# VH-VL binders against UPF0128 protein PH1314: the designs that were tried, part 6

Target 1, 225 residues: UPF0128 protein PH1314, of Pyrococcus horikoshii (o59052)
Amino acid sequence: MIKMLEGYYIIENPGVVPAERRFRMKDLKAWGYDLHLGTIEGERAYFISKTGERHEGETYIFKGKEYHVSRTQKEIPENARLLARIIIERGNPYLEVWLEEEDVKFPLTKEDPRIILKRIWEKEKLNQLLKHVRAVGLTTDFYKDNVFTQGIPLPYEEYPPKVRRVLREVKDIHRDLTGFGRFVFQYFGEVDKMHNYRLYWTLPTLHLFDIDIANEVDKVLGMLD
Key: E = the ipSAE of ESMFold2; O = the ipSAE of OpenDDE; V2 = 0.75 times the mean of E and O plus 0.25 times the DockQ between their complexes.

## First folded at step 1 (VH-VL)

Design s8 (from s1 with heavy chain Y99H D101S G104W Y106P; framework fv_siltartoxatug)
Fold by ESMFold2-Fast, scan of step 1:
Structure s8 (fold): chain C 225 residues (1-225), chain A 120 residues (1-120), chain B 107 residues (1-107)
Amino acid sequence: as target 1 above (225 residues)
Amino acid sequence: QVQLQESGAGLVKPSETLSLTCGVAGGSFSGYYLSWIRQPPGKGLEWIGEISHSGSTSYNPSLKSRVTISVDTSKSQFSLKLSSVTAADTAVYYCARGHYSSSWYPFDYWGQGTLVTVSS
Amino acid sequence: DIQMTQSPSILSASVGDRVTITCRASQSISSWLAWYQQKPGKAPTLVIYKASSLESGVPSRFSGTESGTEFTLTISSLQPDDFATYYCQQYNSYPYTFGQGTKLEIK
């Protein structure tokens, strides 16, 4: 009964959002997707598929761990803004997503196949960004080192030399990404317990992000020109 | 590095408008919320309101009908106006930086405070 | 409005003592609580943010804990510079509210 779970955008360990920032799925006009809620090692997780896929009650292997789908919320909007609000309502804005090819797929849509191919190419670019961050040995936690603490970046010259090097080296990658890929860059740079890099992201619209943080990241990258 | 400094009249007559300005130096306030907080002599702290760099405001409901906070980014300043003052508005008034959007950071930098006495 | 209640209002202690002051929220604020130190005639200074995170430049003898709606600030081995009034503040929801203060004074 256990199947491999491949090609899905999986959200792990969603947190609790304060009441004033919540919205409820029953208040949304549903069209285009289903949200599959479950657990991985007892912790909450979910993924999104196009309407009509049956996953409720199934158990999958994801990154060597069992993911059990406990229920499906049917017919959520195709609108990425609303999908990400659902994620933020059930979790915090900093959701870990690993950009490994076999484990990640952008939300399914009713879109033109050419748009789907472009999204696959963007996934490849995001995977390259993660590998690039690891390769330069960035050990700086932006929040711990006060770089993005309270969302205010330092003047370029005041960043640690290691951070300045990374900003220069990823400039072209950031420039070449579409809107979705740009937002991934805004949440990179945290060091995990294995001295690897983690990239936190939410789904790709400005309505789902700390817009001020996003703007400050773009401002800092602009200083490299 | 960041310095906040309050300025304005230290004495205001009852029923008039209290007006204070806070100068911000040594750092950007883009992405921060800038707040006014007051403290009556010998008493505790009361949050008055906040403003973003873009001019979005939130006010304490207890003062909302009397408070206006504004920002002048060209001068790196923000200002407080409190109308129809009474003796109960006598306090040290502080400006402070904090509460960055979803980061939810508290007041990490404060001005030195300025005493405003409401007296005829 | 969320009410923040501090106890005690006044705490007398000696240099070298371990002191703990408490702050209770009238409803859930998660971890969105800060502690400030205020010396006479001076502005408050941030000591702890997000309930238990030590602000840069603050001595390691300061620590914060949380348990539901109850929060504590602990100073291990009290120093002369630590005698001040301490305020807690919730920043979970508008309006932001402060506790009434705890005055830490020399015994």
Scores: ipSAE 0.000, ipTM 0.408, lowest interface PAE 19.7, mean pLDDT 64

Design s9 (from s1 with heavy chain Y99P Y100D D101Y S102E S103Y G104Y Y106G F107M Y109V; framework fv_siltartoxatug)
Fold by ESMFold2-Fast, scan of step 1:
Structure s9 (fold): chain C 225 residues (1-225), chain A 120 residues (1-120), chain B 107 residues (1-107)
Amino acid sequence: as target 1 above (225 residues)
Amino acid sequence: QVQLQESGAGLVKPSETLSLTCGVAGGSFSGYYLSWIRQPPGKGLEWIGEISHSGSTSYNPSLKSRVTISVDTSKSQFSLKLSSVTAADTAVYYCARGPDYEYYYGMDVWGQGTLVTVSS
Amino acid sequence: DIQMTQSPSILSASVGDRVTITCRASQSISSWLAWYQQKPGKAPTLVIYKASSLESGVPSRFSGTESGTEFTLTISSLQPDDFATYYCQQYNSYPYTFGQGTKLEIK
C-alpha cells in the first residue's frame, strides 16, 4: 500500500534541464502554505510548511545535514523550481504540478507495486513514449488512441497525423521536460520525518513510489536491453 | 526530384477487385507517407488511405472493409486493392506523397492519375 | 469525420481581380489545412500548406489566412493561368477530408 502525504514537494531530477517555473506567493497562501528562507550548510534553501507553523530561528536535521530557518519568505524566489502538491479529493489522491502558467492535476494510484512492476516490464517501450505525453498533461484520451491500443511504439514518422502533431508539440514546446518521468520528492511539511518518493509517468495514471519501491522499479527497468 | 506514376487495368467488372500500383522514383521515400485519392468524373476529391515506408496503414472508414494498401520497398512502389467494386467506384485514381508533419507539408507530389471504369 | 465546406461553389472573375475563396471546418483543425489547384484533365497541385505557407514555385500573388475554423485562399491579381478548380483539405485528423471545390471561371 503506498501512503500519500498532502503537502508541497520539490522536484529534483538531474536528467531534466528545466525552464524556470514560477509560482506566486498568493497561490501558496491561498492553498494554506508559507514559504520559508533558510540555509543548508551555508547555502540558501527554501522550505514550505502549512500556514501558521513557526520555523523561524529553528534548526532541523535532514539526511545528516543541518537546515537553519531564518525567516518566512514573502517574495517569489528568483530561481524557483517546479513545485508539486499532493492533494486528496473525494478520497482519490492527485499530484498537482505547476507547469509555467497553469496547474495540472494527475491521478495517483495505490496499486500493488508488484502489478505495476510487471506492467512496466512488459510495456516499457510504450511507457517511455507515453512519459513525454503525460509529463505535459496533454489529454486523458491519448492512451485510447488506436496506435497506443495496438501496444507497439513506432518511429515518429509512422504515427497517425494527430498523434504526430501531439508528439511534435511536446518535442518543440516542452523540450525541458524530456526527462520528466522520475523525480525525487521531498515532503517539507514534516521536516523531522522526511519522506522520499519517486514519480513515474506511466500509462494514464501517475505512480508514486516510496524510495525503496522506486529502487525495485529502477532495477526492473534497468534489466531492459 | 520525386516522381509518382500510377499503373493498372483501366476497366474492371462489377464485383471484382480493382488493383493499382504507384511507382516512386527520383528520391527517398523512407520518411514519407503515400496516399491514394480518387475523383469520380465531374466530382470532388476523396481520400482513400495512406501507407508509410514501413507498411503502417490508415484507411478512410467509408472504404475500410474493401480497401487494402501495401508497400514493396525493394521495388519502390505502393499498391491499392479495392474489392467488390460497383459503378460508384468509377473514378480517376491518384497517388500522392504526404502529408508530412515534420515539415508541415500537405500532399506535395501527385501522380498523373489513372481512370478506372467499372462496367460490365 | 471533419466536414470541409467551401464557398462559393462557382466564382466568376476577370484577369486582374482580387479573389477570395473560403473554407470552413466543422471542428478545430488547428492550422493543418492545404489548398490545391486543379486544371481540367490534370492532377491537383499544392498551393498553400499549414494554412498560410506558400508552396515552393507558386506565385506570390497566392496567400492563405486562418481565423479559428475559417480559412481563406486569396489571389491578389488574377492571371489567365489561375482559372481552375480549388480544393481545401484538412490533415489534422483521419480521415483526411476535402472541400467540395470552388470553380474559378472567366466572367
Scores: ipSAE 0.000, ipTM 0.402, lowest interface PAE 21.0, mean pLDDT 65

Design u1 (framework fv_lutikizumab)
Fold by ESMFold2-Fast, scan of step 1:
Structure u1 (fold): chain C 225 residues (1-225), chain A 123 residues (1-123), chain B 107 residues (1-107)
Amino acid sequence: as target 1 above (225 residues)
Amino acid sequence: EVQLVESGGGVVQPGRSLRLSCSASGFTFSDYYMSWVRQAPGKGLEWVAYISSSGSTIYYPDSVKGRFTISRDNSKNTLFLQMDSLRPEDTGVYFCARDYYDSSGYYDAFDIWGQGTPVTVSS
Amino acid sequence: DIQMTQSPSSLSASVGDRVTITCRASQSISSYLTWYQQTPGKAPKLLIYAASSLQSGVPSRFSGSGSGTDYTFTISSLQPEDIATYYCQQSYSTPYTFGQGTKLQIT
């Protein structure tokens, strides 16, 4: 059983929660058998995995208590797909979008990216993606052993404001068109070797929950209530 | 606790200069974009400037461009606004505000504000 | 510059009433819209971000909706402590711009 978790996550400041979310214990068990209470060091939250590795984590609230869940990636996964790239060439920026198997080049100064992306995102492609998204569900892979093609993603706020706005619109449109994108997709940003801004996406890895582990998580969380 | 405290406001004559400071505590100041927002007496809010976390990206609206300078000192957790060639229309309460962005980019907002410091430019 | 038109400029309502105010952008802002509450003499308080997301600690009677150019802020059941001026703001494009504000008074 996989549940959609509508959480607000804080990666670097667990004291700043945009909105408090309350979840039933069965929802945590279904989605987060790897969920642990982590540590707060200054403004950052940390999680220790089963392998003993220390991960920077996200924070959400359940039954009035803060839980730290590692959903961060320090490198772009090898299976990530390029969603959009802003090419700065001769002072004229272009937006290239890769939706499924399509490459499209658009001038950024003439058209609203939302109109462009909606033209490309055909109903058939949306339906195929939604079927796939529904099959994988919502899960987090804290123990994934990934081989990465690209370097470490940049923090979102380090991008120039105009670039951040355009890439955020691409993420918003992708999310809106899938209906579940904000909970199923992971987005990664970076600057490539040619100084172009890139946005990648991937689906979280689906895990089958172990009944014994899920039961142990329930017991630990119950003791903290 | 997370807080921002402004200082440096006062009464000045037109054409003079004033420097505002904003002291940040309770969070990693160097990780956030910061903004100044002002409010004239009995009027609405007007955004004045922002500065990126590193200080390399800065923006001003046309109303203050060329007269105001935003800067920051991350080692002292302090934000500044240098206001030159002040005009009566610059009169108002000046707020320091933190720009909040998460890694998903789903929201940006001024989530933490200082209490404001009054600036009066009289002639 | 993106112009934010907020209406009404002021309104009066009774405790328990549903109150609605609107904010219209001169161009689409893709839900990069924030709502703030300001009591006289105090700094603004963030209520809603990303058009519809409720800030932590803010009562559930406050809500936001809308997309494109048209956005709405609603108080489902007005309480005495809600007397304030409310502002919308777009963060889609610089310069960031605010609406002119709606002054809420209780009759």
Scores: ipSAE 0.000, ipTM 0.419, lowest interface PAE 17.6, mean pLDDT 65

Design u10 (from u2 with heavy chain E99D Y100F D101G F102V W103V S104T G105P; framework fv_lutikizumab; at its last look DockQ between E and O 0.27; V2 from the best seeds 0.00; counts 0 for: pae E 9.8 > 2)
Fold by OpenDDE, look of step 2:
Order: structure tokens, then C-alpha cells, then sequence
Structure u10 (fold): chain C 225 residues (1-225), chain A 121 residues (1-121), chain B 107 residues (1-107)
């Protein structure tokens, strides 16, 4: 849905925030984890550790339990799914990650999404996301203000082609990648090849843990720079 | 210059209601989470509630949950705190504060002067 | 809830002295720790955020450090205008919680 109101250009997809999402090994790696198959207290289990922290054949104690690493997985098993969700507990968001193998659920971690997102963005050098994030919960809010000349926002009809391209990219992200989003945009013109604008962007937090989506969002945020 | 100005405080009897307002200026109000923080006479600071930029996310301290309602009108750059079923322990100065930061830790970088609330029989 | 234990509750020092206040969280707060100054009859003022970041406009004599559960606030050279109550505050999780405060006086 596209709206123009009082100089605001709004791109909104009123979809739903997913309760859970399936992820890939590359995502887990981006989060800074290795996936292991082994035993916890002698029982077969999948578990994770920080990248490079644990090795095959290693036995260690973690949180009072004995872990044995039989194998470090290169891929998610064919009969398994890596799943995660954002939950709110006592006003705080958590990323809960688990592996489902057939009918068995293996909890992997429960972490503050803000910490993990920061880790991902720093590692991947997603500087736009790092700089412009303003809120993280079930949804994540971004705000970017590049206003250097005060004035009346321009109507869409006066947007230059580059700006229109950005808006199309946002639409595509909402449509094809996230299924939910709110993008509020004001454009004040171009001066000396610098675009004068401000934007608000709300996306499902869970989708930002997909490294491809995160990269795309970061790219779009920087397109007018 | 960033300014926050609270109003609506006063003296009320237990069980009564008050509505506090916080007028914001000098910044884009709709970009920021906002919080209420209160301070009982001669005591420390106690966080009361916060509201997200859009108002979609709200959380309360347990001490006020079910009795207080935080809201905002971004078109008027105003933050509100509806206080119902007031108790003597609610007595204190109520501050509105701009709440910012996420990946960067949250902080209250600007505060109003506060508005006094007295609940007494 | 995360409890913040601030110490000392009060202290007196002379102009030019180094002053240190400590704050301990009941659990790790990952540097989500802020320090505020409050003078009598006024609103709190942010001095330090994210454990060690100096707020813009705040004198460099103020500093913060720490990680995990233990944090410190320091005034390198106490000035007369620094008479106030200082509070630590965690913003790691709701409810946001403050330390009990440290009342600083000048002898």
C-alpha cells in the first residue's frame, strides 16, 4: 500500500510478523555459532557453541552439564530444520533458536536479539543497520535523517529516478522478503548530488536474522548516500 | 534545544485519577521512545513505563500495571500518563524522559523538570 | 528483576579529589548501564551511557567503566558544582532499575 500525506510517502505491507522462521546454516554461521552433534549428559543431542570454540572429540562442561562433541555439522541435516522465533518475556525480547529433527526438538539457545544483531552487523560490516537502528522487539525500527536543507517535502512526482528506485526496492523487500513492513519517507531535494531526506523503516526483527535480508536492507538504507 | 515539560500534577485523594502530560519540543518526538520515571519524596528514582515511538509497544513497572496508562500523540508532540486508582505510595515527582538506544544501550538523555503528584487522604 | 546495588550511599570529599562510585548488578547487564546526576530540586542529568560513553556536553572529568555485573563511576577532580546525588541505572531489561543513589558532598 502506498500513501502520500502531507509530504510523507508511505510504503506499507500490513502483513503479519512471523511467529517463527526457518533458517539456514549460513544464517547460524552469521550469528557466530557452530552446530554440533553429540551428547549432553550422555544423551544424543544437537547443540551450538561460538564459532571455533569447540571441536570434534571434545568433552566439556557447560552450565553444569557434560557435553561431548561427536561431530561439527557443516550443514543442517536433511531430516532437520533450524528454527527461531522472537519472544517477549517480561518486556524483553529474546531470540529462541532450536533444531527440529523429525519429531524431536533440540533447544539451541535463547539470546538477546540485540546482542546477536550487533554481532552480525559488525561482522558483516552492515554499517547502515548499526547506525540507524532505533528499536528492537518483535519489530525493528530504523531511522535515518539526512536533512541538511529545511523545506517542504517534495511530492512523489518530483522525486528523481534514483529515489524512485529506492522506493521500488523497499516495495520489493516488503513484498518478497519480509511480507511485513512500514516505510515512511520524506524527500526534500538534491543539493550538490546529495539527497536530502528522512526515513522511518519498520521490519520484523526475525527477518533481520536472515543474513541475505539484512544485507539487502542495509544496501537500501545506503542507496541515497 | 530539546525540552520536555510535564504538567497535570496535583493533590488527590486515594482512589482518584490524574492525567499527566509531557510536552516535547526541539526534536522529532515521533522518533523516540519515551518513559515516565518517578521519585518519591527523599527517595531514589523509579522507572514507571515506556512507550515506543509509534506507541505499539508499551511496558509498565509491576507497581503501576493495571492502574496507569501511558500513551502519546505524536501529532501534538505530547506524552501522557493516565493514573487511575492512585495510592499514597504513588506520591512523588513524575518525570518524562526521552528514551533512546537499542544496539547501543538505552539511556534517558533528556528529562523534564517533573510534575509533583501527592496522594493523601 | 535486575537489582542494582550502588555504593557508597553517601560520601564527602574535597575539591580536587578523585571520587569513585560503584554499582553492581544482580546479573550481567552487558554494559547497559548509565549514570545520572541529580541536583536538589532538579531533574536527573545523563552523564555516562553504555557504561563508559560520555554524554555530549559533559565535562571530561566524569568517566565510567566496567563490564558484566560491576561498574564504576569516577570524577577525576571534584568540583564545587558536582554536589549532587548520583544514580546508576540498568537498561538491559525491563523493568529499568536504578541504584539507591550516592549523595556527594564537599567538605
Amino acid sequence: as target 1 above (225 residues)
Amino acid sequence: EVQLVESGGGVVQPGRSLRLSCSASGFTFSDYYMSWVRQAPGKGLEWVAYISSSGSTIYYADSVKGRFTISRDNSKNTLFLQMDSLRPEDTGVYFCARDFGVVTPYYFDYWGQGTPVTVSS
Amino acid sequence: DIQMTQSPSSLSASVGDRVTITCRASQSISSYLNWYQQTPGKAPKLLIYAASSLQSGVPSRFSGSGSGTDYTFTISSLQPEDIATYYCQQSYSTPYTFGQGTKLQIT
Scores: ipSAE 0.009, ipTM 0.515, lowest interface PAE 9.2, mean pLDDT 91
Fold by ESMFold2-Fast, scan of step 1:
Structure u10 (fold): chain C 225 residues (1-225), chain A 121 residues (1-121), chain B 107 residues (1-107)
Amino acid sequence: as target 1 above (225 residues)
Amino acid sequence: EVQLVESGGGVVQPGRSLRLSCSASGFTFSDYYMSWVRQAPGKGLEWVAYISSSGSTIYYADSVKGRFTISRDNSKNTLFLQMDSLRPEDTGVYFCARDFGVVTPYYFDYWGQGTPVTVSS
Amino acid sequence: DIQMTQSPSSLSASVGDRVTITCRASQSISSYLNWYQQTPGKAPKLLIYAASSLQSGVPSRFSGSGSGTDYTFTISSLQPEDIATYYCQQSYSTPYTFGQGTKLQIT
């Protein structure tokens, strides 16, 4: 449902995680990341409709809830899903990519000797995606013996088996990739459930919010399909 | 200011039940794993159970499995511990603790004052 | 289960002294080791997490170090308010386990 708030059309997205459950950026600062907890100033968001069409809009937090806003030129369908957005947190820009559970799903048996990922988690697809993130300074220390989730490094053995397989695959891909933007892997949901993973790639400067970054985000999103 | 307040302790005979409560304030309770930790008189700390932010993931120490039930009510910012079939060795002070680690527990950054439980034979 | 052993079980020191407590895990815990302070009649307080990270608001005289199975907690200059029992705790795997505690007294 499209609603008007303070000069904008607002499309509520019931599938978006409530603002209070968003990744806590302050926790990442303890590990040398430059993401900051604070008010999101303005966001460009990229949505995909059920027909596969991509739409650009903005997101913002209003009274603790996330809203997707179409300004006068374009209307974002009510049922569009969020794939990626550019966020500025206290002057630090980053690219956030949403991974639905369906995009990460693999055979549910623990006896799978190899991870067979669908779509965006195939090594080649993720490598292509990461090549086009406009940032430098990827740290090799990020996934040494655990993965960062909501800023807290966790023992590998404490993750659910399904999540551990994804984290190991991400770690293997990270080992093969250098010279890319900094990123964190966030797990949403319960220990035994996987919901809407978010990947954050930090961007070093605000000038990357020009048209070139919008074009790179569109290109990156194109590679997820 | 983060605050955790326990209640429900008391003196009971072996085989009886008690229900402990922990009232949370000063933070978003529904974002945190929560634990119960106990301490027998003159002894050290013993972890009892934890529960995830939504209540879907729960783990117990072997000493209490099948007798204790941890639960939470996020609408009331309250953590519970139902203690059935109490034994003398369950005697101690029971602490409510916040687990820092929204996805999985990691460390106990805030603790309640504790509530005493005495199981007398 | 991972067993945590503290040494010493008790120690006596003077104000201004450097105090060291050790904690040994029965298997590697990859620096998932926390230190807590408990003053008589009070709830425990977190001092150090992840083996070496100082909790916000905790005085800088407290520090932690170590890796693998062996960890150390240090008070660089003992103060009267530091009279307490100190516990280590591993968060590497469930069930969570604590050391037996080290009772610190001031002479």
Scores: ipSAE 0.000, ipTM 0.419, lowest interface PAE 16.6, mean pLDDT 61
Fold by ESMFold2, look of step 2:
Structure u10 (fold): chain C 225 residues (1-225), chain A 121 residues (1-121), chain B 107 residues (1-107)
Amino acid sequence: as target 1 above (225 residues)
Amino acid sequence: EVQLVESGGGVVQPGRSLRLSCSASGFTFSDYYMSWVRQAPGKGLEWVAYISSSGSTIYYADSVKGRFTISRDNSKNTLFLQMDSLRPEDTGVYFCARDFGVVTPYYFDYWGQGTPVTVSS
Amino acid sequence: DIQMTQSPSSLSASVGDRVTITCRASQSISSYLNWYQQTPGKAPKLLIYAASSLQSGVPSRFSGSGSGTDYTFTISSLQPEDIATYYCQQSYSTPYTFGQGTKLQIT
C-alpha cells in the first residue's frame, strides 16, 4: 500500500510477519556456523559450531555434554529444512534456529539476533544497515537522517527521477522479497550535490537473516548518498 | 515539537501509593515505546519500566517488580505509573521518556521535566 | 543485569580542553550504547546513540567510539555550556542500565 501525504511519501505492504522462515546453507554460513551430523551423548543429532572450530572425527565437551562430529554437512540435507524464528523473552529478542528432518526437530542455537545480524552485516560490509539500524525485534527499524538544511518536505510531484526510482525499489522489496514493510520518506531537495531526506524503514527481522535480502536493503538505503 | 509533561508526584509515607501521569504531544504517541526513568537525590539514573506502543509488552526493573504498574491510554496520549507499597528507596525524580525502538527499547530521544516523589516517614 | 562503569566519576577542565569519559560494560553490548547529558535541574538529553551516532542538533564537538565492552565519549573542545553530568546507558538487554555518571566542571 502507498499512502501519500503532503510532504511525506509512505510505502506500506501490510500483513503478518511470518512466525518462522526457511533458510539455506548459504545463510547459515553467513551467520558464522558449520552444520554437523554426529552424536550428542551418544544419540544421533544435528548440531552447529562456529565455522572452522570443529572437524569431522572430533569429540568434544560443550556445556557438559559430549559431542562427536561424524560428518560436516556441505548442504542442508535433502530431507531436511533449516528453520528459524524470532521470539521475545523478558523484553529481549532471540533467534531460535533448528533443523527439521522429516518429523524430528534438532535445536541448533538460540541467540541474540542483534549480535548475529551485526556479524553478518560487518562480514558482508553492509554499512548502511550497520549505521542506520535503530531497533531489532520481530521487526527491524532503520532510521536515516540525511538533512543538512531546513525547510518543509517536498511533495512527490517535485521528487527528482532518481528519488522516485528509490521509492520503486522499496515497493519491489516489499512486494517481491519481504511481503511486509513500512517505509516513511521525507524529501527536502538537493543542496550542494547532497540529497536532503529522512526515512524510517520497518522490515521483518527474519528476512534480514537472508543475506541476499539484506544486501538489497543496504543498496537501497545508500542510493541517494 | 515533542513534549512530555509528568504530574502526580508528591510526598507520601512508606507503604502508600502514588499514581504518576505523563501527557504527550507533538508526535503519534501510539507509535512509540515509552519508559519511566528515575533519579534518587544526588544519584544517577535508573530505568524503571517500559511499555510497548500498543501496551501489550511490559517490562519492569527488579527493584519495582510487583509493586509498580506501567500503563498507557493511547486515546488520551497519556502514560501512567501506578506506584504501590512505596519505600524510602523509591524517592527521586521520575522522568517520562520516549523510546525510539519499535519492538525493544533502543534509546530515549525525548524526556519530560520530571516529577518529584518523596517517600518519608 | 549488565553493569555500566564510568570513569572518571568527576573531572574538572578548562574551556577549550579535550575531555574524555570512558564507559565499561560488564559484558559485550554490541554497540547498543547511548550517551546522555544532564545539566543541573534539568532532564537528560540524548547526545550519542549506537556508540558513535550523533543525535540531530547536537554539536559536532561531541563524539563517541568503542565496541564490545569498552566505550569512549569525547568533547573535542570544551564549552561553558557543556557543564553537566554525563551518563552512558546500555540498550542491549533489560534491565536497561546507566553508568553512575560523570560530573564535568569548569576550572
Scores: ipSAE 0.006, ipTM 0.537, lowest interface PAE 9.8, mean pLDDT 88
ESMFold2 (binder alone), look of step 2: mean pLDDT 92; pTM 0.936

Design u2 (framework fv_lutikizumab)
Fold by ESMFold2-Fast, scan of step 1:
Structure u2 (fold): chain C 225 residues (1-225), chain A 121 residues (1-121), chain B 107 residues (1-107)
Amino acid sequence: as target 1 above (225 residues)
Amino acid sequence: EVQLVESGGGVVQPGRSLRLSCSASGFTFSDYYMSWVRQAPGKGLEWVAYISSSGSTIYYADSVKGRFTISRDNSKNTLFLQMDSLRPEDTGVYFCAREYDFWSGYYFDYWGQGTPVTVSS
Amino acid sequence: DIQMTQSPSSLSASVGDRVTITCRASQSISSYLNWYQQTPGKAPKLLIYAASSLQSGVPSRFSGSGSGTDYTFTISSLQPEDIATYYCQQSYSTPYTFGQGTKLQIT
């Protein structure tokens, strides 16, 4: 399940975090970013930074499943919480993951979300994220400079024909390159463009997360014109 | 070329067990949700269960809940269905299917050939 | 559970005819509807997904439309190879459910 608290996505009950949250960097591909490589040697995980430096990582066990992070814990207690958020630093989005237990926060990793999402984004994570965005969009109204603005995600059939064509074509184009990551980014980008940036304004972390895909969608739209 | 090949079907008496396997090739198996769908003789399609790409998210149809167990081994590109306490109404052809998503519409884009299961007394 | 009802259960038509099959959901499924073709002795084949999107490699004579609870599948000009049973399926919520099927025969 995903819940947002003060800009963080809370992964409740760490023991249910899937093994797909492991950073399989050696098998991932990036668009417009340096490839972050990871290797596993015995009980240790190692990651290669964008600058080429080798950093020691850690392996965690979530109810019998391994998770590779930047700490020396081999098992995460059931009362611990994982906090995750998308941040932008120097123009690039990063996924920041923290382990919190009894008021102490420890950084687990800070990686490019496009690399991480290419192979480990699951249908269930997509469904949870979309449900969260839809709930906020359906129940939240706001005023911008004293003007009422309402942004509600549209069912697929209600998108304009050009938008529906772009969704089909960009998904097919990006199937081999980015998988579910690009599909999720494109969904929020298109809805945001149709509704005066309401989703990005309401959920700042999603706005930061989708900056790159907005530029890519614009390029594809230019090719179709 | 995407291929799904089922095996493990057969004829068994009520109360017995069978284990079905589905061998996947031609795609990155660990990236996809997988389902089992069955079809009784002369009848329509009935969805049985799905499993997420990691194996962490699983859902069963009420008709098989508590008797069937879906699992996968991503290192061997294989999907399994363990069928316990079989009943005559479980008789049918069992298909494995790859689940693909588009927008909010999930669908089965590739299917195996099916493996027959007959439960008779 | 969401119930899917197809109409008709069977039909006969001639080569070149326009054929229409309908599918009704017991509640709104927001276009999370797929159409499959099954020829005797074979596995089902995806034709249409998300109510109206044609699967790659499927002939353009097949189309889908609809929204909410009511959906339609159309073959614009029936061909001999289209003899099959056609199923609708909702993917809006678990459990996934199929219609009972429509058996199409050519005269």
Scores: ipSAE 0.000, ipTM 0.418, lowest interface PAE 17.8, mean pLDDT 60

